# Designs tried in a protein design chat: miniprotein binders against Probable L-asparaginase (ansA). Part 36

Target 1, 322 residues: Probable L-asparaginase (ansA), of Deinococcus radiodurans (q9rrx9)
Amino acid sequence: MPASLPRLALIHTGGTIASRPSPDGRGLTPQTPPALPGLEGVQVSEHQPFNLPSPHVTPAHMQQLAHLIEQLAGGHDAVVVTHGTDTLEETAFFLHLCLPAGLPVVLTGSMRHAEEVSWDGPGNLLDAAQVALCPQTAGRGPLVVFGGDIFDARTVTKVHTSAVDAFGGYPGPIGRIDRTAAGPQVHYFARPEPRPTFRPVTLERRVEILYAYAGWQGEGYAGALERADGLVIAALGTGNLPPELLPLIAATDKPVVLATRTHAGPILPVYGYAGGGATLVEAGAIPASFLNAHKARLLLLVLLNLGASREDIRRVFTQGVF
Key: E = the ipSAE of ESMFold2; O = the ipSAE of OpenDDE; V2 = 0.75 times the mean of E and O plus 0.25 times the DockQ between their complexes.

## First folded at step 19 (miniprotein)

Design J4 (from HG1 with Q7R Q18E E21R D66E L67Y; at its last look DockQ between E and O 0.78; V2 from the best seeds 0.74)
Fold by OpenDDE base, look of step 19:
Structure J4 (fold): chain B 322 residues (1-322), chain A 80 residues (1-80)
Amino acid sequence: as target 1 above (322 residues)
Amino acid sequence: SDETLRRLIWEAIFLIWEALRLLDKGDPQTAIKMLQEALDTAQDAISEAEELGNPELIEYAKWLVEYAQELLEEARQRLE
């Protein structure tokens, strides 16, 4: 029987990759998404659930995207998602939490728009499609492909505001794709750890982020705690705060997750001064391990919407897979 | 109770998680035991959720049953 053509779902969500100058002169806005270049012998279906700049993407949009991917899974071998770069890592991480690892899902975008010199969109899109259809990609969960680098959704972060190679993180990419005359070459350096799949029905619970700085005395904490069901604090270094935060964290039964504002590395609750990570954890704070604040927020949001207790939340965050 | 339902759901999640680790380590036999327990626990969660009228957790518990069943089939195939 002739081998059935691979089936790829291409989902467009907007972003710079679809952006052009607005006729009204207000700047770049998402418009017509790019076509998939140069991929022969593949059946492609195209979808556009929304067309948004990535700063307008919400967890509800991420959930809508997850549901669409689930619907497409039975009829496709792989999925590519085009997305704006500003929140791409958050969408990728949400999908990492909410989709089983079986179906290849690759997110990509561009830093340049279609009218710029050396538009990076077509190259990234082709790379993403070729990665998604690569047999070695199966079971790795959602990935980000950018500039030929393959990133896991857990660790990837946007590291530059304007450079073409805008994505990175610690420890870095888990693979590479290069195109040669003989075809695409995909190489992987790592596999993700096994993880559960979370499937919240609603996202009604509220999680806010606070950002720590020198001289912070807890401004904004009380209002955030009143409104939210949980908090994430982008703390200093390994999870340290000014001393004023210690009694505030000790006084609440709501989950407070300690992440770091530092670019790389884990929360390590080792410091014993007032507001040091050890004192905060003793007071009930939950260490986020290697997750940055915005990813920790998404995890906490998902867990709260599944009725997780504070102990369940602590257990999930400390399993060493996030 | 809501507390009982929550407990059953999260017990099932952590059992599935452990089973996934065992599968990754090449121990499908032990994974099958964990997945069977997860399946039973998730089924109990469905029953509890139906009694409470919690549609959100009913749907998730049903999904956990399906997911555990899929993983059981995969684990069994690895023993063949």
Scores: ipSAE 0.660, ipTM 0.875, lowest interface PAE 0.9, mean pLDDT 93
Fold by ESMFold2, look of step 19:
Structure J4 (fold): chain B 322 residues (1-322), chain A 80 residues (1-80)
Amino acid sequence: as target 1 above (322 residues)
Amino acid sequence: SDETLRRLIWEAIFLIWEALRLLDKGDPQTAIKMLQEALDTAQDAISEAEELGNPELIEYAKWLVEYAQELLEEARQRLE
């Protein structure tokens, strides 16, 4: 008897890939999921847990998605998720933290909609499906596929508001998919890395982000700290802040994580002036490693919901337990 | 106490992480020892969560036991 066909779960969540100009003329709205272009010899099941523009997606939606993927795992060889591009990288990172690495999960979207010239939806979707079903993808955890590039969920980020090649990642993609006369070819440039799976039951804790700028004296800090169980600050350069933040950070036992507002690169807490990163870490701040502010927020949220102490949180961020 | 429960959970998580690193480096014998310790620690966390009556943390501690058991099976297969 012939071998059974591969089984792919296709999960749609909305975004530009599902969008068209609205009938009322108010702009683009998610309407219908995209069709998967011809993919021979694969059994495809389709699911739509929600249909949202990505700015409406929340961590609760991300957890709902993680639970659906867990339910589908026993019956499928791979999962593809279509998602709006503004928060796609956050959903990818949440899934990276909260799903085991065994089942391939590939997220994608589009920068153009179905009525635009050279719509990128079908190509991204087919690439994502073929990467997800590639044997070399197993064990890598959730990935983002966009424009033929394969990105690690920890580093992928949207780097341009409108370009078709809008996604990047420090230091770059971890692989490629290219199409040849013989079919798709998938190449990886990095091996899978081990990490534990986190599985919070609820996401009720609150993490807020503050953004540093020249002349910031801590406006908004006290209110955010009072409301939140932890803070992330998108700091300057390698993790520096104006001097007014130093005593504020020293005065709390709540976790305060330093990410950078800089396009790319790790927190390097080496400056010793008041508000320099070394002084902030000495006062209790936690460097975010290479995570940007919104990914650091998701990690901190997950850790707080698992009851992590400030010492546990520092260890996770600084030793790269993700 | 709540502090004891949180400490047990995170001790188990870090033991699992250390074991995963050892498996990646090709030392399944040491990884098995750490995973057994993680399993024992997660079982203690279940007992502590039941004493506190927190169903959410009971659910999570039970998941940690299952996770450690799955990793133990994987680690034992790598010795073969």
Scores: ipSAE 0.788, ipTM 0.928, lowest interface PAE 0.9, mean pLDDT 91
ESMFold2 (binder alone), look of step 19: mean pLDDT 87; pTM 0.842

Design J5 (from HG1 with Q7R I13L W17Y E21M L67W E70R; at its last look DockQ between E and O 0.79; V2 from the best seeds 0.00; counts 0 for: pae E 3.7 > 1.5)
Fold by ESMFold2, look of step 19:
Order: structure tokens, then sequence, then C-alpha cells
Structure J5 (fold): chain B 322 residues (1-322), chain A 80 residues (1-80)
């Protein structure tokens, strides 16, 4: 550590880590956030821009959070954000897109609440703080720490509804924090990589998601296209759709991004049958790379709010400029 | 004119990203050329944004100028 005491900003946003059962039996409600366990020699400031269950978090809240983090950057060495787990991965990705890479930002939450015997909140919070203050974390941008694993914001996703070990994604964690006799040990498996920073002023553009399924003939497409500035379709497999979508996609200048409803893997637009991914891309669809549908939506939303053309959007997605 | 502004912003962004990749690959000499072009392009974007009265894009263009300048300093240090 430097001679001066490190300064950590702890930002609470809500979620199970800050929830307990409601007295009226209506489930979990936001309560007081957990205290940070004894972190020796660290000056901690606490902030709460909002206190929401994660299903109530919107991109506007994510932007509010990004602005607060930028405000705090000059006075702090690292930031930890507590967040509900249902949309944590979306907030992490939004921050990845919109914050410069210099200041460590680590997001975490919990699967269990304070009333449970094996409450995971304190452990995840301590792990997040120790990762955020680790010198090797600098320059990596926002990360998610959960259950001792360190995840990249682009690929992390919640893969189980209720297990304590609920976070994963492909290809998996980029690092690990483990407790040893000599204290915590942080280990990264990859080096930081360069990325752009996007800075939309407003988030007024609209992006809707459509979900493909066996027998889908385009129900909902026309209405979604009319309401939205761009669409994401959670497509089949490597990016295939029923044949009726092909002329619909060809008929619009609005960006239509193909993500996959498949758990993992990139869009691979190689199939030449009607509605196969190759035909969709030739008709103007944009492959989402490795991004799942809701992360592709966030990237598209950010790009549209910065006035990106359809070709700029294609370049960002296909060249991995994120 | 508004289309020109958006083109300049995105051109500058992609030039900066290309320069970042060149710095990571150990080619600071080429990165400097890309960053000079990015800086010029972002400064043109500021001029276009001020003419149009587009405060949202003025702030992003100014941020791009600052970013390109910081990367230029880094790239030049690597040549020394």
Amino acid sequence: as target 1 above (322 residues)
Amino acid sequence: SDETLRRLIWEALFLIYQALMLLDKGDPQTAIKMLQEALDTAQDAISEAEELGNPELIEYAKWLVDWAQRLLEEARQRLE
C-alpha cells in the first residue's frame, strides 16, 4: 500500500445484500445496507444514490450511478457497488461502456439475506473491497466479484435463480480471490485490454428485445419496430431465425441486432437457408458478438444515444469495440 | 452539417481505438500518427458542435480531445 491510507467509496444500491423479509409477508424489501467488515487501514465513505430491488433498476439509474462514480473518482482509489443480483450484470456492463478504465470499480451482491444462517453478503462485500484495492485491478474497468470469482462485465451473467454460486458466463471468471494463511490473495488469469469509453448525455432512445422460438412468425415485430429506434432479437442457436423475419429485417433502416437465446457463445452467421444467419446479415442484421440480448440492448442503446449510424453500430459490434 | 458532426465524432473514436491497439502491440510510432489525426478530427467535431449548438455532443467531443492528448503523451514517452 502507498504511504497514505487508501480511500474506498462504498456505494449501496439495494438488492438482497441490503434486504430482509417483510413483516407483512410480501417477500423481501430494501433495508439498511450491510456494514463493510473490518478492512484495516482503509478510509471508507458510504453513498446511496438509490435503494432498489434490482428488477426496479433502469438504464437511467445506471447512468446516475456512473455520474456518481465519476464525481467520486478524484477523491478515491477504488469503488465498490452493492447491487441486487437480477440486473447486476446489466449495471456492470453499462458502467463498463461508460466509465474510463482507470478507477477500479467492483460490483457485488448476495443470494441470501441477513436473516439466513449462511448469509453471503459480508463475504462478498469484503472480497469486492479487497479486489478493488488490489494494485493489479487498476486499469481493468468495472468487474463483478461473487463467491470468490472475479468476472469481466461483458460476459458475466446470473446462471442460477437461487444457488449461492449463481454467477457464471462464458468463458468464465478472469480471476479469483482466495483466503490463505497469509491473508487474501488476488490472482488474475488475463491482462487488461483496451476499450473505448462512451458518454451519452441522455438515454431517450428506445431499444426493444424480441425473443425467437419454434414456430415464431414475427409476432410483435412490427409494433416493436414502430416504437423503437433499434431492436435486439434473441435468435436461435448461432443467430438463425424463422424465414418470415428475413424480409422484415431487409425492409428497415433501423438497426436490428442478433443476439442468441442460447446460454453461451457468439453469433456465427454461416447458415445460408432462408432465415439462416448469413442471409440475415446480408439483409442488414448486425451480429451481437458474444453479448447476450440484454447486454446487446444496452450497447445499442448507448450507441443510438450518441447518434451512431447503422454502419458505426455494425463496426462496434462486429469488431468488438466495447 | 449534423451528419458531418456525427461522422467526425465516430471517426475520432475509431482512430483513438486503433491507436490503443497499436500501443498494446508495441507500435507507438504508428499510434502517434493515428492520435494526431484523431485529435484534429475531434477538434473539428467541437467546432461543428458549437456552430450547431449541440451541447450533448460538444461535451463528448471535448472528452475525445482530452483522451487523444493523454494517449499522445503516453505514446511519445514510449519512443523516448
Scores: ipSAE 0.336, ipTM 0.753, lowest interface PAE 3.7, mean pLDDT 88
Fold by OpenDDE base, look of step 19:
Structure J5 (fold): chain B 322 residues (1-322), chain A 80 residues (1-80)
Amino acid sequence: as target 1 above (322 residues)
Amino acid sequence: SDETLRRLIWEALFLIYQALMLLDKGDPQTAIKMLQEALDTAQDAISEAEELGNPELIEYAKWLVDWAQRLLEEARQRLE
């Protein structure tokens, strides 16, 4: 029997990869998504649940995308998602939290639009499709493919605002794809650790992020705490804050997660001065480990919507999975 | 109670997670025991959620049951 053709679901969400100059002269806007180039012997289905610049993507859109992927899973061997780059790492991480690792899901986008010299969209899209259909990709969870690098959704972050190689993170890519005359060459350097999967039904809970800076005395904290069900603070270094934040964190029963504004590395609650990480954790703050603030926010959001207690949240953040 | 339901849900989730780690380490036999416990716990969660009329947690508990069952089948196949 002829081997059944691989089945790929291509899901377009908007972003620069679909953007062109607006006829009204207001700048670039998402329009018609790109076609998948140069892929033969694959059955492709195309979907477009929404067409948004990535700054307009919300957790609700991420959940919609997750549900669509689940619906497509029974009829497809792999999924590629095109997305704007500004929040691509957040969408990828949300899918990392909410989808089982079995079905290959690869997110990509572009830093150039279709009318620019050396448009990176077609190359990234083809790379993403070839990675997604590679047998070695199965079981690794949602991935980001950009500039030939393969990133895990947990660690990937946008590291440059304008370069074509806009994605990175610590420790870096887990694999590489290169195209040769003989075909695509996919190589993996690492495999993600086993992880739990969460399945929130609603995302009604509210999580806000505060950003720490020198001389911050807690401005905006009270209002955020009043509005939100939980907080993430992008703290200094290994999770340190000005001393004024210590009594504020101690005074609330709402979960306060300590992340870092530093590009790489974990929260380490070792400093014992007022506002030092050790004092904040003693006061009830939850260390985010290696998760940056916006990823920590998504995790906290998911956990709160599952009715997690503060202790449950602490346990999840500290188990070493993230 | 809501507290009991929440406890059951999170107990089941963490049992499944521990089982995943055991499967990754090549210990399907111990994973099977944990997955069976997770399955039982998740089923209790369904019952509790139904009594409380919490549709969101009913769905999640059912999902945990399905997940535990799939992993249990996988773990058993590794012993064959």
Scores: ipSAE 0.414, ipTM 0.783, lowest interface PAE 1.6, mean pLDDT 93
ESMFold2 (binder alone), look of step 19: mean pLDDT 88; pTM 0.850

Design J6 (from HG1 with Q7R I13L W17F Q18E L20Y; at its last look DockQ between E and O 0.78; V2 from the best seeds 0.00; counts 0 for: pae E 2.9 > 1.5)
Fold by ESMFold2, look of step 19:
Structure J6 (fold): chain B 322 residues (1-322), chain A 80 residues (1-80)
Amino acid sequence: as target 1 above (322 residues)
Amino acid sequence: SDETLRRLIWEALFLIFEAYELLDKGDPQTAIKMLQEALDTAQDAISEAEELGNPELIEYAKWLVDLAQELLEEARQRLE
C-alpha cells in the first residue's frame, strides 16, 4: 500500500473545552467543539457521539465511546478524545479496561473555556494529538494528556478543582511532551505493561460506593447492598473501617471492594484490630490495589457484567490484572 | 453448565495475561504454550456457551480466541 498521511480521529464529547457562557446567562454549557490548532501533514476526521458536561457522562456513554473507537480503528492511526475533566479519569480507565492496547487513544480537556484569557484548550488538544501520533505511544492503551504531562489511565486523577494543572495521581505522569527547536518531543519514563482487555456486552449490573468517616456505624450499608450487585467502600487510610463494619462485611455474600478515601496509595491490609484492614480482608473484603473508589467501581462493574466469581474478582484486583 | 462456562472463560483470560507477561520478559516459547492452551480453552468456552445459549459469553469467548491468535502470531514472529 502506498504511504498516506497519518489519520487522526478527533472525538468530541463535551466539557469546558467545548463550553461557552450560555445565551440565557445561567453559566457555562457545552456548545461547539474546539478547533484543533494547525497540525500539518495529518488527515483529521471529527466525530461527536455526545456533547455533555462530564458530570452527565455515564458508563453507558463510555461504552458507546469505546464502540465508536473500535469502529474507527480500521481507518485511523490514532484517536484523540475531548472530555470534561470531572469524569475524564473514569472514561479513560473504562477505555483502558475495554479497548485493545494497539491503537493510541489520548484523552484531554481543559480547565478554562475559550473566552478566558490564556485558556488551556488549544495547547492540551495539540499536545494530545501529537502524543497520539507518536510511534512510542502505540501499545500503551488509552492515556490522558494534560498540561504536557502524559498519564496512565489506571492512576490519573483530578487533584485540584480549578488549577490549570489539575491532574496528577500516584505515582504521577508516565511521560511528557515538551517543545523544542526541532518541534515537539515525547518522552516516556515507563515501559508499557501487560494488560487484559475486558468486553462486557451489557453494563446493567450495579455497583455502589460507600464513604467512610469517623464515627460511621454502617449507616446506608444495608440499603446499598440491597440495591447493588457489589460494593466499593472508600475506607480510612490503608483500608481500615470502624469496628461496626466488620460483622457487616463478614455477613455479605456479594463482592465488597475496599478502596481508600486517602489521596494516594494502595490498600495495605496490615491492622488486626476490629475493622483493621487485615480483619476486613479475612472477612472477605477485596483490596482495591492502587485504584481509587470510582475506578474500583468501574473495574468491579465490568467484572460483574462478565460473570466473574468473587474469587475471580479478588484475583484481578490483588494481582493487578487490569 | 453456567459454572463450567465461566471457569473456561476466566481460565482462558488468565492464561492470556500470563502470556502477556512472558512476552514482556522475552520468553516467547513459553508464551506460545500458554496461548495455545488459552485458544483451546476459549474454543471450548464457545462450544459451552452455544450449548447454553448465552450470547454475551459467546461473543466474549470469540473475542478471546481472536486475541490469543493475534498474540500467537506476535510470539512466533519474535522467534523468527
Scores: ipSAE 0.382, ipTM 0.744, lowest interface PAE 2.9, mean pLDDT 89
Fold by OpenDDE base, look of step 19:
Structure J6 (fold): chain B 322 residues (1-322), chain A 80 residues (1-80)
Amino acid sequence: as target 1 above (322 residues)
Amino acid sequence: SDETLRRLIWEALFLIFEAYELLDKGDPQTAIKMLQEALDTAQDAISEAEELGNPELIEYAKWLVDLAQELLEEARQRLE
């Protein structure tokens, strides 16, 4: 019997890759998603659970996407998700937290729309499909493919607002795909680290992010703490804050996670002045390690919805897996 | 109690995390012990969740059982 063709699920969610000028002249809006460029010998199923600009994507949409992927897993060998670039790293990270490592899932998008010169959508989409179907991709968890670079969902971040090479992060891509006359070549530079997965049933808990700046005296903190079940603070440098935040963090039993507003590097609670990372952690703040604020928020959101205690949350953030 | 149930779930989860690390380090024997404990703990969580009538935690505890079983099978295969 002829070997069954590989089965790819293509899930469209909207974004620039599906965007065109609006007939009403209001600018670019998601419309008809792109077709997958010719991939020979692959059976493709297409899905569109929603059609959103990525700023409109919520954790509830991410959960819906995760459930759809789980439903498709038994009938497919790989999944490609097209997504808007602005929150693509958040969706990818949520899937990284919530999906088992078995099914290849690759997220992609574009920085240019279909009517622009040198539209990057078809190339990214083909790369994503070829990466997803590559045997070496299995077990790596959700990946982001953009501009031929392959990124892990844990470390990837959008680093430029307009460049076609809009994704990066620390330490950078974990692989590369190049198309040649002989076919696609996929190379990986790293192996996946073991990671836990989570399966929250609901996402009703609320996590807000506060952003630290010079002269911040805790404005907005009280209101956020009242509304939210947990907080993430995008802190200065290695996790330092103005001194006014120290007593505020000490006074709450809610989890407060310290992330950094700095582009790369970990939280290091070494400074002992008032508002220094060491004093904040002593006061009960939880260091986010290498996770940026929006990824730390997603992890905290998932953990809170699983009924994690503050100590459980601390343990998860500090185990070194994220 | 709800607190006991949650503790059992998190204990099972952390045992699974430790087992992942042990498998990565090439110690499947110790991983098997951790996974067996995780499995027992998760099963206790199912029973407690059923008694409390918490359907969400029942499903999550069942998921932990499935995860522990899958990893246990993988760990056993590495010993063969």
Scores: ipSAE 0.278, ipTM 0.694, lowest interface PAE 2.1, mean pLDDT 92
ESMFold2 (binder alone), look of step 19: mean pLDDT 86; pTM 0.828

Design J7 (from HG1 with Q7R I13F W17M L20F E59Y; at its last look DockQ between E and O 0.71; V2 from the best seeds 0.68)
Fold by OpenDDE base, look of step 19:
Structure J7 (fold): chain B 322 residues (1-322), chain A 80 residues (1-80)
Amino acid sequence: as target 1 above (322 residues)
Amino acid sequence: SDETLRRLIWEAFFLIMQAFELLDKGDPQTAIKMLQEALDTAQDAISEAEELGNPELIYYAKWLVDLAQELLEEARQRLE
């Protein structure tokens, strides 16, 4: 019997990869998504649950995307998702939290639109499809493919606003794809740690992020704490804050997760001055480990919607596997 | 109670999480014991959630059962 063709689901969500100049002259807007270039011997199904600039993507859209991927899983060998780059790492991380690792899921996008010189969309899309269909990709969870680099969803972050190599993070890519005359060459340098997944039904709980800066005296904290079910603070360095935040954190029973505004590295609660990480954790703050503020927010959001206690939340973040 | 249900859910979750670590460390025997406990706990959670009429936690408890069963099969295969 002829070997059944691999089955790829291509899910378009919008972003720059689908963007073109608007006829009204107001700038770039998502329009018709790109076709998958040059992939032979693969059965492709196309889906478009929404067509959004990535700044308009919400956790509810991420959940809708997760549900669609689950529906497609039984009839496909791999999934590629095209997405805007601004929040791509958040969508990828949400899928990392909520999808089983068995089905290959690869997210990609572009920094240039279709009418620009050297449009990066077709290359990224082909790379993503070839990575997704590579037998070595199975079991690694959701991945991001961009500029030939393969990133895990846990560590990937957008590191440049305009460069074609817009994605990076610490420690960096876990693999590489290169196209040769002999075909695609996929190489992996690392494998993500195994982890359980979450299955929230609703995302009604509210988590807000506050950003720390020199001279911050807690402006905006009271209002955020009143509105939200939990908070993330993008703190200074290893998780330090101005001294004014210490009594504010001590006074609440709501979960306050301590992340960093620094590009790379963990929260290390070692400083003992007022507002130092050690004093904040003693006051009840939860260290986010290596997760940046927006990823920590998504984890906290999922945990709160599953009815996790503050102690459960602390335990999950402390394990550092997500 | 709703509190009891949530405790069962998270107990099952953390048992599964520990089992992942044990499997990664090459201890499938201990992982199997934890996964069996997780499975039993998650099944209790389903029963409690059904009694309380909490569809959201029923759904997640079923997910944990499926996850525990999948890992249990994997762990058993490693002993084989």
Scores: ipSAE 0.662, ipTM 0.882, lowest interface PAE 0.9, mean pLDDT 93
Fold by ESMFold2, look of step 19:
Structure J7 (fold): chain B 322 residues (1-322), chain A 80 residues (1-80)
Amino acid sequence: as target 1 above (322 residues)
Amino acid sequence: SDETLRRLIWEAFFLIMQAFELLDKGDPQTAIKMLQEALDTAQDAISEAEELGNPELIYYAKWLVDLAQELLEEARQRLE
């Protein structure tokens, strides 16, 4: 007979939340997953597809995670993923793109490890589980829970290297969780949105990122273009580049997506000087909407693996269909 | 006809996304029209993908058919 209790799948992938000082004295390494504080009336299953520091996580690992989560959907009411914080936002966005709606998925990690005073692992993990099991979470797609804040996968980013309160993004959290004597209180500030699902079978396409800076003359562009099926450029301000990039972008049929190196805001292609965003878009560049460069890279990667034309890619980005 | 297959898939995709917006805005009658067109387009994509032997795009085309059918049923129930 099926159990009457909610079923939570807890998936560990590594990161500081699973780490402790290495016996060789050279720093932290992922070792054992954190213990979930007890939850009344919840059946928990545990899974560990890999145990990695987040800089070692790749899109292939993200696809492996998506596959596991989809397999678990038939037998569980919610999923929590523990993950290192450096690429957590990329895994969250990849899952947002590639998982069908339905099963709540919440990602979290920690900035401190178990041997530190005031380590944040247990609180983040309990908060993530409570958010994942909350009925109001249904239909929202993958979320990131950190420090009591609930973030949308499209906008969340790590904004500080070391603060416990390291996650933010623009416009900020979409909800909160607080624990009270009456139990967890989950509050959302936004409704769930309809979203597409992309189902690539392979991730063989290659997308590279270039970073603009004052005085950049296009160093690295030719090599990246030859290696890649598409490029993302973290451009200046609202999507502007030095003038040397304009003829280079005009000369290729490969998709070139403009994101911004600015921490927040959409691409607004309004400047008409050589290398201004209007000239780049006229030459064929694709505005990334509000996505930062590494999230734009993941979306472009997925679209290329699904055979999207440059025109289809432009429509997805500019219409915000993600 | 690889170009035709890719066009059919992405036409179906965008029709489904328009239908999502119409359902969210409370216009299931227009959504049904778009979903029927999306379903027909995605079914044509399956036929094209099978002729070409493209296993990756067959999978996505079939997924789009299933999604269009599911949303079409939802939209029809909202009119009843």
Scores: ipSAE 0.687, ipTM 0.900, lowest interface PAE 1.5, mean pLDDT 91
ESMFold2 (binder alone), look of step 19: mean pLDDT 86; pTM 0.829

